# VH-VL binders against q96il0: the designs that were tried, part 32

Target 1, 167 residues: q96il0
Amino acid sequence: APERGAERRDTAPSGVSRFCPPRKSCHDWIGPPDKYSNLRPVHFYIPENESPLEQKLRKLRQETQEWNQQFWANQNLTFSKEKEEFIHSRLKTKGLGLRTESGQKATLNAEEMADFYKEFLSKNFQKHMYYNRDWYKRNFAITFFMGKVALERIWNKLKQKQKKRSN

## First folded at step 17 (VH-VL)

Design P32
Fold by OpenDDE, fold request of step 18:
Structure P32 (fold): chain C 167 residues (1-167), chain A 120 residues (1-120), chain B 108 residues (1-108)
Amino acid sequence: as target 1 above (167 residues)
Amino acid sequence: QIQLVQSGAEVKKPGASVKVSCKASGYTFTEYYISWVRQAPGQGLEWMGWISAHEQYTNYAQKLQGRVTMTTDTSTSTAYMELRSLRSDDTAVYYCARDQSYLPRGHDYWGQGTLVTVSS
Amino acid sequence: QAVLTQPPSVSVSPGQTASITCSGDKLGDRFAYWYQQKPGQSPVLVMYEDSERPSGIPERFSASNSGNTATLTISGTQAMDEADYYCQAWKSSTANRVFGGGTKLTVL
């Protein structure tokens, strides 16, 4: 049985976003698209008097963002690799070279590429379903903590108003 | 009870490959990630990577990129870690550990460890 | 690479409070985790998400974060608490995990 060559699942290298928001910013910033995931990272604002609950929310959002970035970076790398392999295989079957007479990279037509996209989506369907499930659960948890933080802020404002009326 | 049971100790030559298994029980395997951690004799813990059990996407430590492969078999609730091109400095106890689900919970359950010895 | 720095050793007398620090760049932006490892045993999670305690971990274990430093505190330290302690966090801009160098806690 031919040794099924261990498909080297190349993982995407860690893209360090070089974007730094201004130091005096009082809001979240959106960075440029990441090179590998094509997702725009959010730089979260840190309040001067950040509560433990606000900190927990911020950290949860940050880890969820990094999880999402890593998933799509790997998915895009896999997609690009499989696409290139598909193109090479089809060109070889047609007796065509990898380069045109003009020296350009040979490409397939839209119909042939549609077959690749269909196959890729079918192959990755379950993976995307579980990704979506976990993405929704993470965002639900984040939304829940956002609600708690909102309530905490309201309560703190009410306490401050009562203290100002008593003095 | 939640358990992670690893395969037995391995002795390998330099340049060889090793594949360690980790059988999970007592929880829904597909809802969690599995991380692999190694510890060289008398050294600290080194995180190697994680795999999502059902989604089958991975994240490897940069130091091990290209040499490590993590896989899962959902039918047997088993995770596998393969390390290739073994060197003497790969001699360590290798641990599987349950990792996050939708929330970051750390490594709350660990395997018993698998000793891998790389000797000429 | 984000490096988590721990003291190599901490010594404490029985009944006293032990404090183990873990410092790293942007650690204030990530959750810290703490593990206990006894000789010849697998690590055990003792603290998660900076200050949360798993079920079965004694109340004498607590943790906090201030800026880029996480701290594990063991109040009323017992002889059974003698072990190696490791902090862990996610690396910045990656879903990778990193451990600290470990701290050997000795109960004298």
Scores: ipSAE 0.766, ipTM 0.907, lowest interface PAE 0.6, mean pLDDT 90
Fold by ESMFold2, fold request of step 18:
Structure P32 (fold): chain C 167 residues (1-167), chain A 120 residues (1-120), chain B 108 residues (1-108)
Amino acid sequence: as target 1 above (167 residues)
Amino acid sequence: QIQLVQSGAEVKKPGASVKVSCKASGYTFTEYYISWVRQAPGQGLEWMGWISAHEQYTNYAQKLQGRVTMTTDTSTSTAYMELRSLRSDDTAVYYCARDQSYLPRGHDYWGQGTLVTVSS
Amino acid sequence: QAVLTQPPSVSVSPGQTASITCSGDKLGDRFAYWYQQKPGQSPVLVMYEDSERPSGIPERFSASNSGNTATLTISGTQAMDEADYYCQAWKSSTANRVFGGGTKLTVL
């Protein structure tokens, strides 16, 4: 929902604006999809009086997001490359060129492309299983730190309440 | 007793490739990543990339994209780094280091280093 | 965050406090790590997670990370602390690690 205002020097009405993150927000917010990973990044709020433990949680969440974005960026490149290689290989088997007579990329029909998707999923099964393991390990670590932050906040609230009652 | 033991020094000509090994012991190899770091003579440390133990995730420094390949062999607890199309400015000591991408622990254990010399 | 800048050298007298800085744009938003490297040796991790000390590292080593600057502090500096020191951080957009240029600590 946050948007940066935009202005274009044209005679037409208001120009089209790009996504504009809020300058000041008291909440985490979600940005537009990353070009390479297609994931939407979370932009984390940094409170003014962030405790050392809260800082470590935020940094771990930021690193986990970047870790995940890079993994899927790599996977998207591999998928695209292998897709093109599959199409080119099948076109060569048919005795067809890589471009149509008009110069556009030659394509395969839906049934032929289904063979690619099945083959891709099959050979990447173990890779994604190990990715899931590491993803869950990161999420467990984040959850553990979230629990520690929650306990810290509860304890500080109780200490402040006990001090007030003792005054 | 955690150890990372690397292969011996190499001398190569420009345009050749080199493959350095790093054998891990004293910990569960499949629970950690391996980073590779190099250091040119008289220079600082340069991070080259990391690889997960099952090879599902590799991440290379941008300047080395297309020239570096990292692999592992879980049956021997060994990581490998191959650098292709060697140039004279690739002369360096190459280190492997243990890395843990899910906890922010840094590179807590390092190999002894492997000197790779690229000369005509 | 793209480049981590360290002073090339720092000199201190024995027993005094050494302070080694590492500067990068919004470095305080990322975990900082510190490594010690003595001549002819592999690097050794001396600080992690901004301010945490590994087992076996003397209590005189401490670190902080805020704003654009991480700082390694060695109190009661000894001759054996003479080494090169490197900061390291996670690069924000690529899941890469980046080292600073290094600082030679001299104890005179």
Scores: ipSAE 0.674, ipTM 0.858, lowest interface PAE 1.0, mean pLDDT 85
Fold by ESMFold2, look of step 17:
Structure P32 (fold): chain C 167 residues (1-167), chain A 120 residues (1-120), chain B 108 residues (1-108)
Amino acid sequence: as target 1 above (167 residues)
Amino acid sequence: QIQLVQSGAEVKKPGASVKVSCKASGYTFTEYYISWVRQAPGQGLEWMGWISAHEQYTNYAQKLQGRVTMTTDTSTSTAYMELRSLRSDDTAVYYCARDQSYLPRGHDYWGQGTLVTVSS
Amino acid sequence: QAVLTQPPSVSVSPGQTASITCSGDKLGDRFAYWYQQKPGQSPVLVMYEDSERPSGIPERFSASNSGNTATLTISGTQAMDEADYYCQAWKSSTANRVFGGGTKLTVL
């Protein structure tokens, strides 16, 4: 249930190598950060005799991850765009160029950048509140399915014990 | 009685914009997303995107990115879809459909459709 | 990216079982949905989450989804079931929904 805030200071660069899950994994595992969302994808283990209920849980978890990654990818693009526009606007107001004396991309000091972060957070406060609500509702749905899977597994273990004693 | 009632048919020229409305009733509007789906004459269904009721999340089909804007008005329980820079191949019936924010229940309720005709 | 392939048409006799397929690479890893559309009408959801039936849809409608293929099955097919049927799935790379091309079910 982790939250991802609009306070991100950096965006991952382009050129990330191919993501490749480990061979012969019997467990869920976590890959490298996604280029656009900065979230680490979970690659879900698919057991060989997966029940229909277990399939629904896995698909719901996977869909929720993709839903979340798309939201933050869009939000990170908006953040990056607005950040550059803010820097550009403030540099022009100060009569400065977009490049430093050394030719590197000009930026603002930490105190000036704090103004951007405050403005962005304030603008997006309700958006992130409603995103959090939807995220938690998805988590509650996943928890409900996890409970159903747990009960199914207990019932199957009890049936196996009854079968063994009946033989 | 859950209903989605859409605005009436439109005739537009190429290069214009169209904005279709979808008024929801009979359920808590803020708990659901609205998807937009179009269907060209004699063709299949094409998903255009979704929007959450408070506009915190919009997701547009890649084909339409940059030309489509979806909005809502929670005070009137109304969703809107605007398609800009219209082309003749945008002639279609445009549907709104209810979608879930947290359960993958699909498009369980649909509007009646709005015919948008783009002609010279 | 994701293309969902459906046969353009399927014909069955009344009372027989109709089977409409929807094929896509690893489609069984996604939730599949089915919609019915009669001429001049809006689509109606008939199956969701691979095999779940909405309230009000007759029990003769069923569905499955495994491997590369989702299948809508209508047992005891009636003349009123004559319609276009569309599958839909989630496209993983963009979190977009994608419809199949549609299947015209004819009851003769």
Scores: ipSAE 0.660, ipTM 0.856, lowest interface PAE 1.0, mean pLDDT 84
Fold by OpenDDE, fold request of step 18:
Structure P32 (fold): chain C 167 residues (1-167), chain A 120 residues (1-120), chain B 108 residues (1-108)
Amino acid sequence: as target 1 above (167 residues)
Amino acid sequence: QIQLVQSGAEVKKPGASVKVSCKASGYTFTEYYISWVRQAPGQGLEWMGWISAHEQYTNYAQKLQGRVTMTTDTSTSTAYMELRSLRSDDTAVYYCARDQSYLPRGHDYWGQGTLVTVSS
Amino acid sequence: QAVLTQPPSVSVSPGQTASITCSGDKLGDRFAYWYQQKPGQSPVLVMYEDSERPSGIPERFSASNSGNTATLTISGTQAMDEADYYCQAWKSSTANRVFGGGTKLTVL
């Protein structure tokens, strides 16, 4: 059995988005794309009278976001590394240097790069499938809790209306 | 009944590698993650990382980055943790634990632990 | 690095209430988990999602998480509750998990 070389999966450094929403904001804010994951982080609003259910929903959303950030940061790092290796290997096979005569980074043509993308997608197909599965499960859970929070809010509004009619 | 059964104790020399196995049973292996946690003698718990059931997604503790590799075999419902370049401070009981992939339920089931001793 | 800090030890008399704290920066914005570990045994999950009890955990166990502190409370503490207790939470932005240093609960 060929020794599957333990691919040193370099993990991307977790960049904390330095984006801080305005203190008086009553809304969720979307930050700029993270430099590693290219995902835009959401800064979730915390109501002054946050219910336990709302808090649970917020925490679940936050955890899911962090999970996504970490996954894509690593995926993008892997992609970049494999892309570079592919380019280097192809250039070497062609007897070309890594730099052109003008000192520019040597590039492959669109057809050769298409082969890389196809191979990369094929290689990572299962990874993406399982990611999608887990992503859907997380989002279903989030959606479920969103529904519960919505119902709680409706019920609380109804109770407040009843109390105002009784006084 | 849900069970995680780990491999037996290991004695290794500094610089060597160790591979610990964790066989899962009593649940759908592919729906959960496996986390690895170690505990040095008389010390607290240290989270090492997690892996998805299909070996497609891993997250390692930064301290162990480059030295640890987690893998799974779905056909046998077994998770593996390999730690390389062993040091004396890697002497610990190593635990596998089940982790939910989409709900924040924590490590609800644990293996019995595997003692790894690193001695000259 | 998100460090979770626990007191190294807590002592309580039988029947009294034990309180174990876990402190961390913005811990209240994350889910906290609690594990019990008895000598020579694997850890056991005793609380999840800040205040939820797994099946089989006695009702005397409760937990809260607010601000920078999660608290495990054991009401009517029994001799069998003597163990090491560890808090756990997600590390912000890394999807890593971190444990507290652990607290030895002694029932006097």
Scores: ipSAE 0.761, ipTM 0.904, lowest interface PAE 0.6, mean pLDDT 90

Design P32
Fold by ESMFold2, fold request of step 18:
Structure P32 (fold): chain C 167 residues (1-167), chain A 120 residues (1-120), chain B 108 residues (1-108)
Amino acid sequence: as target 1 above (167 residues)
Amino acid sequence: QIQLVQSGAEVKKPGASVKVSCKASGYTFTEYYISWVRQAPGQGLEWMGWISAHEQYTNYAQKLQGRVTMTTDTSTSTAYMELRSLRSDDTAVYYCARDQSYLPRGHDYWGQGTLVTVSS
Amino acid sequence: QAVLTQPPSVSVSPGQTASITCSGDKLGDRFAYWYQQKPGQSPVLVMYEDSERPSGIPERFSASNSGNTATLTISGTQAMDEADYYCQAWKSSTANRVFGGGTKLTVL
């Protein structure tokens, strides 16, 4: 969804949709960024004649999407909280207040903030390694089931061709 | 090979706290969540919450929110569940169970259970 | 909150097929799981991801999940299958794990 107050000045073709998708879409579609994770969710289509393998693949894709959204929502929250705690701790050590003379939140310069980013990355390195490991494993599993579904579809087409020829 | 071994039975008075341990072995502890499930005498299974083994995330059942704390110690591959402000209806067998990794395979391994009795 | 409803008991003769149901709103949209619990023992996972069977669980056990109902089926039921059976589902990957109330299977 476009932000409030944004204007378009380019020559983008008419028909670039910002619409709410139909309730009974026949296709997967991508929604706007989630407020917490900043990821765009996929809204999955459920066909009438979904096979057990197709159903399992869809459920795994849905589960992985939610897992990924939850990870980034939590990571964004943790980053923001630890950033504010770091700033407040360093301001307190300097004897400075949490607000400037104008009432704005006090902050640290770029060199001081670099200390935060280094500490954050160091403290969270293993968590990101666990995330990357799990992301790889999930995508491998999903790819494996995609292959199984593709083979099932090919097999069904071959059975229909064999039935048609035998009639 | 995969085992979850829990601490022994406990008797507590109302208003006290209990902390149950769950020692995991035979698998990579940090790859899985641990769920806690309880069962009151003669009753069914009640899910209490889960914790990621490296303490990244927790999720507690709404009924228990504010009274339960789950932690882990990755150096000993041990999960802990603490239930505070105990009531008589908290008398139950408390189980730890291995939960989700990269596939949603349910609670595939369970501890032996820890009986917690809350008695006046 | 989601509720999973199971019959309190099911009786079957040895060698016959037992069927235990688990009902919940749109249960077929999520994975369902089944656990067996014998007296004095911890639960044991007997079916996962709707219809998958763990290693060591006899082929007599099968399951399905569609619409609002998941079903555990035990063919050729034996006396050793007498136990309490619980279904389980989640509402989302990071949310509550919900158990059914349990079903006592009696083999007469």
Scores: ipSAE 0.502, ipTM 0.771, lowest interface PAE 1.9, mean pLDDT 83
Fold by OpenDDE, fold request of step 18:
Structure P32 (fold): chain C 167 residues (1-167), chain A 120 residues (1-120), chain B 108 residues (1-108)
Amino acid sequence: as target 1 above (167 residues)
Amino acid sequence: QIQLVQSGAEVKKPGASVKVSCKASGYTFTEYYISWVRQAPGQGLEWMGWISAHEQYTNYAQKLQGRVTMTTDTSTSTAYMELRSLRSDDTAVYYCARDQSYLPRGHDYWGQGTLVTVSS
Amino acid sequence: QAVLTQPPSVSVSPGQTASITCSGDKLGDRFAYWYQQKPGQSPVLVMYEDSERPSGIPERFSASNSGNTATLTISGTQAMDEADYYCQAWKSSTANRVFGGGTKLTVL
């Protein structure tokens, strides 16, 4: 069995989003797209009286977001690398240089690039399936905790109303 | 019972590679990640990276990027960690540990550790 | 890199309460995990998700997070609790894991 060459999966460097939501905001904010993942990070609001359940939900959402950012940053890096290798390989096969006579980067036609995309998607199909599975499971868990938090908030509001009526 | 059983101790020369195995049992292997953690003699724990059970995606510590490769064999429920270009400072006990599923659970099960000694 | 800082050592008398802190930037946004390691043994998870206790871990173990500091508390510390304790959290933006430097708990 040919030793499947250990594909050097280069990890994307951590992009620190410089986006800082207003300190007085009571809402979640969506930042600009990350330079590596192209995903827009959510900056989660922290209530002054955050319950343990709310905190757990927030941290779960944050971890899931980081997991997602890391996955797509790596996928985009892999994609870019493989795309470049594909282009170089095809140009070489055609006897073409990496640069045109005008000094521009040589490109492949749309049909050739379509082949690359098809191949890339085919190669990564299982990866994407498992990603999707894990993504759905994580989001299901998040949704479940969102429901719990909602119930907790309702209950707390009811208790406060009862206490105000008793005084 | 959930168990992670690692391969035996290794002695390597500088510049060589080492591949440590971790056989998982007692749970559905494909539902969890495997993390690798090392500990140099008399030092603290250092996280090396994790791999999904299906070997679909990995995340390596930046310090080890380019030198470490993690793989899995789902048919045998075995995870592998290869460390290349070994140095004396790579001398450590290497642990595999079960990691996350869809919920953050930490490393709830650990292998017994594999001592890797890098000496001239 | 997000560094988790722990005291290098903590000493406690039997039956007293031991507290081990773990501080780090943005730790308040992350789950903290705690591991116990005895000499020559693999680490054991003693606390997860800031304050959850795994099955088989004694009730004397508890943990909390406040701001950017996680705290492991061992009430009624016993001689068997003498070990190295490590906190862990994920690293923001990378989903990496990071350990604290470890704390040696001595039961005097």
Scores: ipSAE 0.768, ipTM 0.908, lowest interface PAE 0.6, mean pLDDT 90

